VH-VL binders against q9h9l3. Designs and how they scored, part 57

Target 1, 176 residues: q9h9l3
Amino acid sequence: PRKMVAIDCEMVGTGPKGHVSSLARCSIVNYNGDVLYDEYILPPCHIVDYRTRWSGIRKQHMVNATPFKIARGQILKILTGKIVVGHAIHNDFKALQYFHPKSLTRDTSHIPPLNRKADCPENATMSLKHLTKKLLNRDIQVGKSGHSSVEDAQATMELYKLVEVEWEEHLARNPP

## First folded at step 21 (VH-VL)

Design x57
Fold by OpenDDE, fold request of step 23:
Structure x57 (fold): chain C 176 residues (1-176), chain A 122 residues (1-122), chain B 107 residues (1-107)
Amino acid sequence: as target 1 above (176 residues)
Amino acid sequence: QVQLVESGGGVVQPGRSLRLDCKASGFTFSTYAMHWVRQAPGKGLEWVAVIRYDGRYTYYADSVKGRFTISRDNSKNTLFLQMNSLRAEDTAVYYCAKGTYRYDYTGYFDYWGQGTLVTVSS
Amino acid sequence: EIVLTQSPATLSLSPGERATLSCRASQSVDSYLAWYQQKPGQAPRLLIYDASDRATGIPARFSGSGSGTDFTLTISSLEPEDFAVYYCQQSYDWPYTFGQGTKVEIK
């Protein structure tokens, strides 16, 4: 079987109005939750909104941040050929300006069995925070410091592991 | 409970080197940034350096940049400060301090060691 | 670097009195400001972070306020154990810096 990794990215606002979501941190963990990659990333454009409350990104993180182009290369090297698990992962891939094969992508925000296990509507989009609390009895994204992409990636992987067998069987019968 | 214990302080002559150690316990050391903060006798606090949980990010005060090196061994829950080319003005109690936020290296210092005294004199 | 200036240098008060300590930054630090307490022969202890949030285990008599450049630490009613030196610290930018300290001493 293919190796599996979980990814979570934090974005800041760039562009004239700060509406462009630019990658500012990326964390990748393996199946066991070990950190494989965790870098602060410097967007190619001026940051207008750090979105710190949500992103956890602060100005001082950008002092020695890895330029986007370099970081992207590093990240893609890790992701290539892997089953990539994420939550609302399309946002991460968009920020990376990268598209992973659908057959190798697992989005925990779109796994009905996971929602069912959490006593949520199967077709609803639940937050990572909610699912993590409900299924793992763990609090993430607490306080005013913003998100930790490492913790979020770890939580995402753990959530997926709860439904891995069932979901992989489903995908085998119903390939995307 | 969180505990930080510094060691390695002592009296050295100017130009010499000294290494400080800080042994951590009571928390997941490998997930927090660690700092060194020093205090000259009868003076205030001065931030010295920070190292991220995995050692990949470090920052230094200008006063020590190029002379001091912060490092860590997560397998031993130990923080280090290698001090080279010591000067009289480096004389201080050196505290190791825990960063406040998991998997971050910014913020504050929520726990401190007891400190170790470094005296640089001829 | 960002310079933090504390005032007054010394504050002489009696137990039970209200203490008000000020910290002014040379430029805005948003809310990235902490307060520490240091007693003689001891390491500093975190009291307040993010300008107004109390650290774990800190009594309710300690409160922080302010944003931007002007910050205040208030001790509503001084206890005997509160007589110490207090430092403010900014985490807005590198290098991190401390104020020069305010000594709260018994009258």
Scores: ipSAE 0.930, ipTM 0.959, lowest interface PAE 0.5, mean pLDDT 96
Fold by ESMFold2, fold request of step 23:
Structure x57 (fold): chain C 176 residues (1-176), chain A 122 residues (1-122), chain B 107 residues (1-107)
Amino acid sequence: as target 1 above (176 residues)
Amino acid sequence: QVQLVESGGGVVQPGRSLRLDCKASGFTFSTYAMHWVRQAPGKGLEWVAVIRYDGRYTYYADSVKGRFTISRDNSKNTLFLQMNSLRAEDTAVYYCAKGTYRYDYTGYFDYWGQGTLVTVSS
Amino acid sequence: EIVLTQSPATLSLSPGERATLSCRASQSVDSYLAWYQQKPGQAPRLLIYDASDRATGIPARFSGSGSGTDFTLTISSLEPEDFAVYYCQQSYDWPYTFGQGTKVEIK
C-alpha cells in the first residue's frame, strides 16, 4: 500500500515590490503526524518582504537555511511515489516548481465530503483554519506570530483521515 | 507545571571541559527550542546558545563558538551543553531556558531552570 | 551585535508608586523585545514579549510599550514583590543580547 504524507509550505515575497511568492519553509509529516522534514529554505532571489505575520519567517531563519535547489531535491525525494496531502496544495507545488501526479494528490480544500462534515457548502473552498476549528476543535494560525507549517501539515493530515475511506473509494471509482 | 533542572556544574581548571545537563518536564520538550543563558556572579545575563526542537538548527554567541556544543536527547527530555577549553570568563550560573514558540527557534525564554554554577579557576 | 542600554541603573521607589524603566537599542529591533524580572538567588521570569504582550500569569500592572529603538516597561503601582532587577532582551538578530539591568529597590 502506498504511503501517505502531508505537506505545508511558507512563502516570502521576492521580486518587484515583494509580490512574487518564494518558498522559505517546508514541512512534511507522515500519517501519524511525525515530522519527516522541516527546513527553512533560502530563495534564490533577494527577499523583499518576509511576510512574517503570515509566514512566521524572520531573517534569522535564513542564516542557516538550505538553498532552494538543494531543498527542492530533498523534498521531491520524499514526495516521489507517495500520496501527498495538502490544503490548496497547488500553491505548495507551484512554490516547489513541481508537478505531483494527480492520482497521488489529495487537496483538503477540494474534498466535498469534508466540507459536508463541517456543515459548509459542498463546493466552497474553505480555509484550513476554519476546517480545523470546526472538525478537530483546534486553533491553528493563532495571533501575529505567523503560521507553523508543521502544525498546518499535521492538521491537514488529521482532516484527511476524517474522509479518507470515502474519498479513496471515490477516487478509485473516478481516476483522475 | 513546566520544570527545568540543571546539573553538572562545579569547579574546574582553565582549559578543561565540563558537560551540563538540563532535565525538562511539564511540557512537550520535543516541540520547543531550548537555550542556555549564563550570568557571571554579580553581573547581567548573557545568551549562550539555542537548539531547535529537533536539533536541526543551532546558534551560538561569539564568545563560545567553537568551544561549546549544544545538543539534546528528546527521548530523555534532556538538553546538554558541552563546554570545552574553559576560561575564567566562562565562570557563571548557567540557566536552561525554554523557547516561547512551538516548532520555531527564534524568540524569547518563557521558563527557566534555577541554574547550575560553573567556576573556572586554577 | 545589538547593544541594549537600560536606564536608570537604579530606581528607588515606595510601594504604590509608578515605575518607568527604559531600554534603548543601538539599532532598530522592530518589536522583538522582551522584559524579564530577576530576584536575588532566583532565575529570571519573563514579563513582556514582543514589546507589549504580557506573558502567561503576569499581572496587568506590568505593561510594555515602544518599537524600533526605544522601549519602556511600566509598573503602574509597585507591590512589595516587584522590587527586583529588570532586564530587556532583543530577539531581532543573532546573537540575542540583554540590557545591563535596572534595579528597582525600596526607598
Scores: ipSAE 0.814, ipTM 0.917, lowest interface PAE 0.9, mean pLDDT 94
Fold by ESMFold2, fold request of step 23:
Parts: sequence; C-alpha cells; structure tokens
Structure x57 (fold): chain C 176 residues (1-176), chain A 122 residues (1-122), chain B 107 residues (1-107)
Amino acid sequence: as target 1 above (176 residues)
Amino acid sequence: QVQLVESGGGVVQPGRSLRLDCKASGFTFSTYAMHWVRQAPGKGLEWVAVIRYDGRYTYYADSVKGRFTISRDNSKNTLFLQMNSLRAEDTAVYYCAKGTYRYDYTGYFDYWGQGTLVTVSS
Amino acid sequence: EIVLTQSPATLSLSPGERATLSCRASQSVDSYLAWYQQKPGQAPRLLIYDASDRATGIPARFSGSGSGTDFTLTISSLEPEDFAVYYCQQSYDWPYTFGQGTKVEIK
C-alpha cells in the first residue's frame, strides 16, 4: 500500500514584470500532519516581486535558501511512488517543473464529495481557505503576513481525510 | 499562559564559556521560532540570534557570530544559547523570546522571559 | 545594518496627558516595525507590531502609525502604569535592531 503525503508551495514573481511564478518555499507533510520537508528555495533567476502579502516570502528567507535544482531533487525523492495530495496542485507541479502520475495525484480543489460536504456546488473550484473554514472550523491564510505552506499542506491533508474512503473507491472504479 | 524561564546566568571570566537554558510552556513550542535578546546594564536592547521551529534555520548578530550557538530541544520544550569565548562586552541580561508567527522565523517577539544575568569580569 | 533613532530621549509628562514618541529608520523598513514597553527590572512587552497593529491585550490608548522611515507611537491619555522606557524594533532585514529607547517619566 502506498504512502500518502500532502504538499504546498509558495511562489515569487520572476521574469518580465514579475509575472512568472517561481518556487520559493515547499512544505511536505505526512498523513498525520508531521513535517517531512520545509525549505526555502532560491529561484535560478532574479526575484522581481516577492509577493509577500500572499507568499509570506521575504528577502531574509532567501539568504540561506537551497538552490532550486538541489531542492527539486530532494522534493522529487520524497514524492516518487507516493500518493500526493494538494490544492490546485497543478500550480505546485508547474513550479517544480514536474508531473506526478495522475493515478497518484489528489487535488482537493477538484473533489465533488468534498464540495458536497461543504454545501458547495460539486463542480466548483473552491479555495483552500473556504473549505478549511467550512469543514475544519479553522482559519488559515489570515492577515497580511502571507500564507504558511506548512499550515496549508496540513489543512489539505485533513480535508482529504474527510473523503478519503469514498474518493479512493471512486478512483479505483474510475481510473483517471 | 505563555511562560518562558531562563536559567544558567552567572559571573565568568573572559574567555570562558556559559550555557543558557530557556524552558517554555503554555504554547506549542515546536511550531514557533525562538530568539535571544540581550540588554547590557543601563543600555538598550540588542537582538542576538534566532532559530526556526525545527532548528533548520538560524541567524546571528555579527557581534556573536562564531562564538555563540543557538539550539533547541523540542522534546523538552527548551531553547539553548551556548556562549563561548566570552568578552566583557557580552555582559548583559539575556532574554529568551517567542517569535510571533507559526512556521516562520521572521517577525517580532510577543512573549519574553524574565531574563538571566551574565557578567563577564576579571 | 539598519539604525533606528528614537526621539525624544526623555519625555516628562503627567498622568492624563498625550505622549507622542518618534522612531526614524536609516533606510526604509516598509511597515516592519514594532514597539515595546519596558519597566525597570522587567522584560519588554510587545505593544504594536507591523507599524500599527496592537498586540493581544494592549489597551486602545496605544496606537502606532507610519511607514518607510518615520514611525510614531501615541499614548492618548497616560495612565500611571505607562511610565516606562519604549523601544522600536525593525524586522525588515538581518540583523534585527532596536532604537535606543525613549523614557516616559512622571513630571
């Protein structure tokens, strides 16, 4: 039986006008919410916009950050062979320049039974903040200090657990 | 009821070493960054060092780099400061302080201990 | 490193008066500034963070304002327990630094 982890990433703006999203933090937690990995990551190109209001990333974090290629290798070693849970996880994989097998990917932004539990339209893409408040009675991403990728990954895992049995059975019957 | 209790202060000669401990309670110690801040007698406050919740990231004031080591033991809810090669200028009350934000090591100091006095004198 | 200069060094006032304390940074610190209160023989206490946000349990008579290089702590009506030394602190860049303090004393 496969192990399950949850991932969340924070991105900063690089490239022209800071429009390119580049990985600057990655957090991975196990099924119990214990932190397996939590590193600040230095993009290979100049940071134009830290996006701190949302990312929580400041120039201080980059002083001792791990270069992207090294961090990517560390992260992929953890993800390989595992069921990976995330929220709008395609953005995380894009920032990692990586594609995880669809059969091993779980995206809490696209799980109809989870939306149903939250009394939301089953086909809507709901924010992590909204689902977490509705289903876990917990506030995340509060204030102007930015997001915590550790808290977000932990919330994502707890949300998935609410529908895990139903959704794993559905995927077994309906392979992606 | 956040509580931080420092210990280990005392009088030592220049060139000697001393270790400070800070016992924490009333919050989830393993999710917050911890700091040391010092105050020489009759003087202002000086930030000394920070350690992230898991110990993976540290930073030091230039005045103590290479001589002081910040560390933590999350199983004992304890923060440490190992002070080597002590100088007269290190004479101060040393406070441990809790960082404001979970899972970050930047920010401010929302709770402080009572402080422990370190005197470096011949 | 970023130098914070506080003024005045001493502010002599009576209970009920308004106190205005200034902190000026040697370069912009955006809004990454906090204010602390320290009484003799005691540890500092966080009053204001992020330039203007009151810490938990801090009375409404304390307010902070400013951004960039110029910051102000205001105590709208001094209480007996407010006579203390006040420090500003920036968290914009390593190393974190404090101002030299403003003593607010009873006239």
Scores: ipSAE 0.826, ipTM 0.923, lowest interface PAE 0.8, mean pLDDT 94
Fold by OpenDDE, look of step 22:
Formats: sequence, C-alpha cells, structure tokens
Structure x57 (fold): chain C 176 residues (1-176), chain A 122 residues (1-122), chain B 107 residues (1-107)
Amino acid sequence: as target 1 above (176 residues)
Amino acid sequence: QVQLVESGGGVVQPGRSLRLDCKASGFTFSTYAMHWVRQAPGKGLEWVAVIRYDGRYTYYADSVKGRFTISRDNSKNTLFLQMNSLRAEDTAVYYCAKGTYRYDYTGYFDYWGQGTLVTVSS
Amino acid sequence: EIVLTQSPATLSLSPGERATLSCRASQSVDSYLAWYQQKPGQAPRLLIYDASDRATGIPARFSGSGSGTDFTLTISSLEPEDFAVYYCQQSYDWPYTFGQGTKVEIK
C-alpha cells in the first residue's frame, strides 16, 4: 500500500481587498500524526489580510517565513506518490497551485461514511471542527488565536482512519 | 500539572560562558514553544528568546543576539540557554516559560519556572 | 521595539477596593496584550491574555480591557493575596516586551 499523509494549509488574503487566498502555512503529517512538514510561507504578494482569526497567521510569523516557490517545491516533493488526505483539500491544492491525482486524494469533507458515523447527512459538507468533536471528542480550532494547521492535519488523518477500510474498498470499486 | 524547573545558574566572571537547563513536565513539551525571560535584581521582566516546538524557529532579543543560543531536546523535555560572552548586565533571574499556543511560537507565557539566578561579576 | 508604559508606578489601596492599572503601547498592538502578576520571590503568573481573556484558574475579579495602544487591568475588589507587581506584555511583534510594572501595595 502507498504511504499516506495528511495536509492542512492556512491562507492569508492578498491582492485587491485581500480576496486572493495565498498560502501562508502548510503542515503535513504522516499516518501516525508525526509532523513531516510545518512551515510558515511568505506569499509572493503583499499581505492585505492575515485572517488571523481563522488562519492563526500573524505578521511576526512572516519575518522568517519560507518563500512560496521554495516551500512549494518542498511540499510537492513530500506529496509526490503519496495518498494525500485533507479536509476540503481542493482549497489547499489551489493555494499550492498544485493538483494531486484524484485517485490519490482523500477529502474528509466528501466521505459519506464519515458523515454517517457522525450522525450527519451523508451528502452534507461538515466542518473539520464538527467532525473532530463528534467522532474524536476533541476540540480543535478553539480560542481567538486561529487554526493550527498541524492539529487540523492530525485530526484529518485520524478521522480518515475511522473509515479508511470502508472507503478504500469503495474507491476500489468506484475509482474516481 | 505543568512544571518547569530551571538549573545551571551561578556566579561567573564577565566574558565567561554558562548553560541553563529547564526541565519540563506535565504537558506535551514537543508541541509548545518555549521562552526564556529574565529579571535583573529589583527590575522588571525582559524577554530573552523563543524557540518553536520543533526547534526550527528561534528569535532573540537584541541584547543577547549573537551571544545566547536557545535550544531544546524534546526527547528529554529539556530547554537550554547557552550564554556566551556574559556581561554584568546579564545578571538576572532567568525563567523558562511555556508558550500558550500549541504548535505556535507566538503568544504569551502561561507557565513559568521558579527561575535560576545568574550573577556576572568580576 | 514596542515600548509599554504602565501607570501608576505604585498603587496604594486597601482590601476590598477597586484597582485600575494602565498599560500604554508606543504603537498599536491590536489585542495582543497580556497581564502578569508577580509576588515577591515568585515567578510571574499569567492573568489576562488577548487583552481581555482570563487565563485558566484566574478569579473573576480580574478583568482586562482595551485595544490598540491603551489597555487596562481591573481588580474589582482587592483580596489580600492580590498585592503584588503587575506587568503588561505585548505579543504583537518581535521582540516581545513588558511594561515596567505597577506595584499594588496595601495602604
């Protein structure tokens, strides 16, 4: 079986009115939740909105942040050939300006069996926070400091592990 | 409960070196940033340095930059402060302090050690 | 660096009285401001963070307010154990800095 990693990214606002979501932190963990990668990333454009309440990113994080191009290379090297697990992962890939093969992608926001376990509608898009609380009895994204991409990635991996066997069988029968 | 215990303080002559240790317990050490904060006798608090949970990010106050090195051994739950080229003005009680936010190195200091006294004098 | 100026330097009050401590920043620190209490011979203790959030285990009589450059720590009714030195600290930018402290002493 292929190695599996979970990814979570934090984005800040750039461009006019800060409407462009630019990668500012990326965290990658392995199957056991060990951190493989965790870097603050400097966007190529001026940051207009740190979105700190959500992103957890502050201006002092950018002082020694890794330039985007460098970070992207590092991240892609880790992801290549892996099954990548994420929550609403299309946003992460978009921020990375990278698209992982669909057959090697697992999005916990689109796994009906996971929602079922959480007593949620199978076709609904539930938040990582909600699923984590319901299924893992753990609070993430608490307080005013914003998200922790490491914790979010770890939670995402743990959630996926709950339905891994069932979902992998489903995907085998129904390849994306 | 969270406990931080500093050691390594003492009397040293100017220009000499000293290493402080801080042993942590009661929390997942490897997931929090750690700080050093010092307090000269009868004076206020001065932030000295920070190190992220994985040791990959460090920042220093200008007063110690180039002379002090903050480091950590997560396998031993221990924080270090290597102090070189010590000066009289480095005389202080040195506190190790736990960062407030998991997997972040910004924020505040929610737990402190008892401190260890460093005296730099001729 | 961001300079934090606390006032007054000394506050003499009796138990049961209201204490109001001020911390002014040389530039805006948004809400990235904390308050610490330090008693003689002891390490500081976190009271308030993010300007107004009480740390775990901190009595309700302690409250923080303010944003930008002006912040206030209020002790609604002083208890005997509250007589100590109080420091504000900003986490807005490196280097982190503290105020010079306010001593709350018994009248």
Scores: ipSAE 0.924, ipTM 0.957, lowest interface PAE 0.5, mean pLDDT 96

Design x59
Fold by ESMFold2, look of step 22:
Structure x59 (fold): chain C 176 residues (1-176), chain A 122 residues (1-122), chain B 107 residues (1-107)
Amino acid sequence: as target 1 above (176 residues)
Amino acid sequence: QVQLVESGGGVVQPGRSLRLDCKASGFTFSTYGMHWVRQAPGKGLEWVAVIRYDGRYTYYADSVKGRFTISRDNSKNTLFLQMNSLRAEDTAVYYCAKGTYRYDYTGYFDYWGQGTLVTVSS
Amino acid sequence: EIVLTQSPATLSLSPGERATLSCRASQSVDTYLAWYQQKPGQAPRLLIYDASDRATGIPARFSGSGSGTDFTLTISSLEPEDFAVYYCQQSYDWPYTFGQGTKVEIK
C-alpha cells in the first residue's frame, strides 16, 4: 500500500517590496502525525519581509537554516512516490518549485465530502483553521505568533482521514 | 501545573566539568523549545542557550560557545546542560526556562525553575 | 549583540503611586520585547511579551508600550507585592539579551 504524508510550508517575502513568496519552513508528518521533516529554509534571495504574524518566521530562524537547494532535495526525496496531503497545496508546491503527480496529491481545501461534513458549501474553499475547529474541535493558528507548519500539517492529515475511504474510492473510479 | 526542577549544581574548580539536569512536568515537553538562563550572585540575567522541541536546532551565547552543550531527552522530559572548561565567570544560579511557542525555539520564557547554583572557584 | 539599557537604575516609590520604567535598545527590535519581574531569592516571572501583551495571570495594572528602540513598562498603582527588580528582554535576534534591571523599592 502506498504511503501517505502531509506537508505544510511557511513563506517569507522576497523581491521588490517583499511581495514574492519564498519558502522559509517546511514540515512533513506521517499518517500518525509523527514529524518526519521540519526545517527552516534559507531562501536564495534576501528576505525583505518575514511576514511573522502569519509565517511565524523570525530573523533568528534563518541563522542556521538549510539553503533552499539542499532543503528542496531533502523534501522531494521524502515526497517521491507518496500520496501527499496538504491544504491549498498548490502554494506549497509553487514555493518548492515542484510538480507532484495529481494522482498522488490530496488537497483538503478542495474535497467536497469534507466540506459537506463541515456543513459548508460543497465547492467553497474553506480555511484550514475553520475546518479544523469545526471537524476536529481543535484550535490551530492561535495567538499572534504566526502559524505552526507542524500543527497545520498534523491537522491536515487528521482532516483527510475523515474522508479518506470515500475519497480514495472516488479517485480510483475517477482517475485524474 | 507546569514545573521545572533543576539539579546538578555544586562547587567545582576552574577547568572542570559539570552537568545540569532539568526535569519538566505539567506540559507536553516534546513540543516546546527550552532555554538555560543564568544569574551571577547579585547580578542581572544572562541568556545561555536554547534547544528546539526536537533537539535539531541550538544556539549559544558567545560567552559559552564551544564549552557548553545543551541537549534534551524527550522520553524522560529532561533538559541538560553539559558545562566544560568552567571558569570563575560561569559562577551563577542556572535557571531552566520553558519557551512560549509550540514547535519553535524562539520567543520568551513563560515558566522558570527555581534554579541551581554553580560555583567555580579554587 | 543588542544591548538593552534600563532607566532609572532605582525607582523609589510608595504603594499607590505610578511607576514608569524605560528600556532602550541599541538597535531596533521591532516589538520583540518582554518584561520580567524578579523578587529576591525567586525566579523571574513573565509580565509582558511582544512589547504590550500581558502574560497569563498578570494584573491589569501592568502595561507595556513601545516599538523599535524605546519601550516602557507602566505600573498604574503600585501594590506592596510589586516592589522587585524588573528586566526587559529582547527576542529579535541571537543572542537574546536582558537589560541590567530597574529596582522598584519602597520609599
Scores: ipSAE 0.796, ipTM 0.911, lowest interface PAE 0.9, mean pLDDT 93
Fold by OpenDDE, look of step 22:
Structure x59 (fold): chain C 176 residues (1-176), chain A 122 residues (1-122), chain B 107 residues (1-107)
Amino acid sequence: as target 1 above (176 residues)
Amino acid sequence: QVQLVESGGGVVQPGRSLRLDCKASGFTFSTYGMHWVRQAPGKGLEWVAVIRYDGRYTYYADSVKGRFTISRDNSKNTLFLQMNSLRAEDTAVYYCAKGTYRYDYTGYFDYWGQGTLVTVSS
Amino acid sequence: EIVLTQSPATLSLSPGERATLSCRASQSVDTYLAWYQQKPGQAPRLLIYDASDRATGIPARFSGSGSGTDFTLTISSLEPEDFAVYYCQQSYDWPYTFGQGTKVEIK
């Protein structure tokens, strides 16, 4: 196993009109796809929009949800020192109010070789769902129940593994 | 195909304990929430408890809270219901039910076992 | 808890007829409502979830509608195997609750 983890977060809407994206679930898996962390998280502010169709978050998930500050501490402890893989991962880090070192970050939404393998434009931003279907022949984010951050994190890791060798070599030559 | 097989039911006196087992197959057990639902003879359905896929979260109906414990062993694809301090009103067929959504414990019950009868009587 | 009230208690119909079953919630459950069918001596079977989505393998003659507090299960043309007890269930909030059931019996 590598010192690598994949992360996916789900956010709900808080603040006026629910326009603030607040962390409501975070899932972290290891290189093999094993779940290291999966918690529902209680935002510090009142939830205005659960965004359930997308987030998969329902009000009953918040009954025993982990307070944000506590969850953040737990998550950061896991991420520290790791190569962190995610899809559009800047959104996850933003929701966590945390920024991982760029040199230790891998964003599958910005890996041209991955897009190439999927017969997509290299400079386009493709969805995790699309890449997963195309390259892994697996359906994620199916139905109206919303996303599963665990599945999304697992898919993200598997996608990265397809281009890991090539991309790591590229990064070595071109450090961010 | 998905199969759920309950066992452990029987006749027990009030105040006693009983443990139910539910053996699952035909799906990735460790990725779904599981529920217990019971049905008193000639009555309707009553949700009893839920446990998340990893066993870390549980919820109970008020009628059983503090007396029943839901648990699971994912390595054995088995769901458990430990019933303590049983009462006459706990008499029912107990069903184990599969949650509909992967890596969630909310939603509905898309597959059910055949049920096991628990009779609490003096 | 959210109370679900089903009506009618008993529905007597003949094969080929249309069946309309009602489920009313004491408070809004949005669309987090399911319908189950239970035949004598059998476990319940999921028919409809999220108020209107048919579960896998469920015939097209079964349909669900509604949102908020009022929901309807419709069987467009009853088949002999459709005579059973039907339950609604909400997944909006803990504890999950069922309606008391509607028995669809042959006239």
Scores: ipSAE 0.919, ipTM 0.955, lowest interface PAE 0.5, mean pLDDT 96

Design x64
Fold by ESMFold2, look of step 22:
Structure x64 (fold): chain C 176 residues (1-176), chain A 122 residues (1-122), chain B 107 residues (1-107)
Amino acid sequence: as target 1 above (176 residues)
Amino acid sequence: QVQLVESGGGVVQPGRSLRLDCKASGFTFSTYGMHWVRQAPGKGLEWVAVIRYDGRYTYYADSVKGRFTISRDNSKNTLFLQMNSLRAEDTAVYYCAKGTYRYDYTGYFDYWGQGTLVTVSS
Amino acid sequence: EIVLTQSPATLSLSPGERATLSCRASQSVDSYLAWYQQKPGQAPRLLIYDATDRATGIPARFSGSGSGTDFTLTISSLEPEDFAVYYCQQSYDWPYTFGQGTKVEIK
């Protein structure tokens, strides 16, 4: 009944020495992995470090990027009322300056049954790249061109599907 | 097996319009950026325009801004170039080119079509 | 707009010889540079991207080097099929631009 989406973001460095992480791309996919939203976002502060090796963001992407305030409004409209799946999703919400209800949040970096399927300690923090390779036999975040938030969001949704029935039942018994 | 086939070239008078099509096959068209690159007879290459995999982002060379429109139909694996207000200097072979990176529109052109000739003359 | 200047305009060589082609950018393009080969009546073919990386199916005799403003394409031992026009292209900034080409011809 309740719709589910997966989100992934790419951040650039702003603030002193480029140490503040600011949103520069956001991708949202539906349950089937179809892209619902994929925009480059212009941070409200000057970009000091594009972090391209990891973010995949270049100055070219910013030329026609959507201002942060506008993009945030678009993104939150999509997320409202939905179960939102992500990996280390706190970082994405922090970059969005937003607080999604915990009961509607699923973080693939903190799902013990998922770690168990990967033969990892249930409470270990596992990278998206590792889980995706181990459990989906897919390579993501390949090469020097940076991460794709679309690929990462799609992988995150597929990982959640592997444990969805078990984890949703667990959460029903153990409300956050 | 990647193929890009341009069509729609021909002879037109200055001020007229023409639409080029590029039919793609052999790869997942809907995940790659697409470009148009042209080459005037006996001259070098000139990048014309780009469109992102989903059509959401485009960019144009200054020489064509306001006159040309790049678009795509992912359900038909087809890239388009609508060329309005054509000028003699638009005379060229027009190549359809595939971008190198999935879910991006920056980078390089790893596969090219054979091109279609557009001649603008009175 | 970033101007790419290729030299020499024409390079006349025999099969088996080493070809060295130069591309100079009007400003730094970091490593965002590609090389293409174009034979008469054909579309260009990607040889090198990101300054040094060979594209799929490109023989090892082709190599790229350089960064910033000065770039080189080297063909270590010319084969008959290598006589063509070569273009460099930058993807550092909009609009993307090509050099004017270097023709490698058989002597």
Scores: ipSAE 0.812, ipTM 0.914, lowest interface PAE 0.8, mean pLDDT 93
Fold by OpenDDE, look of step 21:
Structure x64 (fold): chain C 176 residues (1-176), chain A 122 residues (1-122), chain B 107 residues (1-107)
Amino acid sequence: as target 1 above (176 residues)
Amino acid sequence: QVQLVESGGGVVQPGRSLRLDCKASGFTFSTYGMHWVRQAPGKGLEWVAVIRYDGRYTYYADSVKGRFTISRDNSKNTLFLQMNSLRAEDTAVYYCAKGTYRYDYTGYFDYWGQGTLVTVSS
Amino acid sequence: EIVLTQSPATLSLSPGERATLSCRASQSVDSYLAWYQQKPGQAPRLLIYDATDRATGIPARFSGSGSGTDFTLTISSLEPEDFAVYYCQQSYDWPYTFGQGTKVEIK
């Protein structure tokens, strides 16, 4: 199997006025889209805003949610040594309070060939939903139920696979 | 089209065990949470249990907790309900129901089986 | 658990008339409420979810409204096939619970 995984996280609002983004779900899939990890995660602080419209996180998801510290350890164990693919992945890593090596990180929100393929400006930041629709003809993040981090991670991996060869060659010539 | 077919119902004495099966088709079974809902004769609906798409999360109604076990075999597109220590009040038509949201075990029940009758009587 | 109370218990109406069914929750369920229709000898059918959203294939004459603790299912003009028992259900918290049902019968 390829040493590559895709990650997507959902965050809820904690702290004053719910402005702090805290990890509430993390999904990791392998190169084939198989789910390696999918857990609801309990933030260390009181949840002020579930942000359900976007996060898909509901109150009942937190009943048996994995404590953040435990989940973080589990996730880091999976990510260590892997090429990690994500969309706007800096947000995921921030929520995880984790720094993955830049050389082993692939952010589909910053891959010019991917944008070009989608007839978008190469230096623009396009949404995962938009790219997925344009390039995979698939609808994600539909309805009012919020996001599915599993679907988003799968879509992210599929998008990257479209430009993998070209992009990896580019990175080899221009290491970050 | 989505189809759910329950089986395994019958007449049993109190204290006995029974296993219900629900065969699913017409959708990607392994990506949806599944539920059991029951209905006593001439009565309303009662939620019984839920299991997440991967089987890692389960919840039960207090009335069946410790006696019933919900499980699934995604390779066979089948949902199960193991019912132990059955009581007269467990008498009901048992429905398997599909969760509405992919990769989410919360929500509602957008498709139902025809139900299977379980009668617990001495 | 969250208790859902439906009213009236029985609603007697004629085809073509407007039906209004109520569901009240013992505590707020936000908009996490669904309505189901059940005919004799059949499994329930999802009509409305998230309080207001119509399920796939459900006729436009069915509509849901409300939030928090008070919800309403409206059938604008009853068709002969609409005479059945209707249940509300909350998905706000475990355990999921149903109302006791409202029977819509022909007058």
Scores: ipSAE 0.920, ipTM 0.956, lowest interface PAE 0.5, mean pLDDT 96

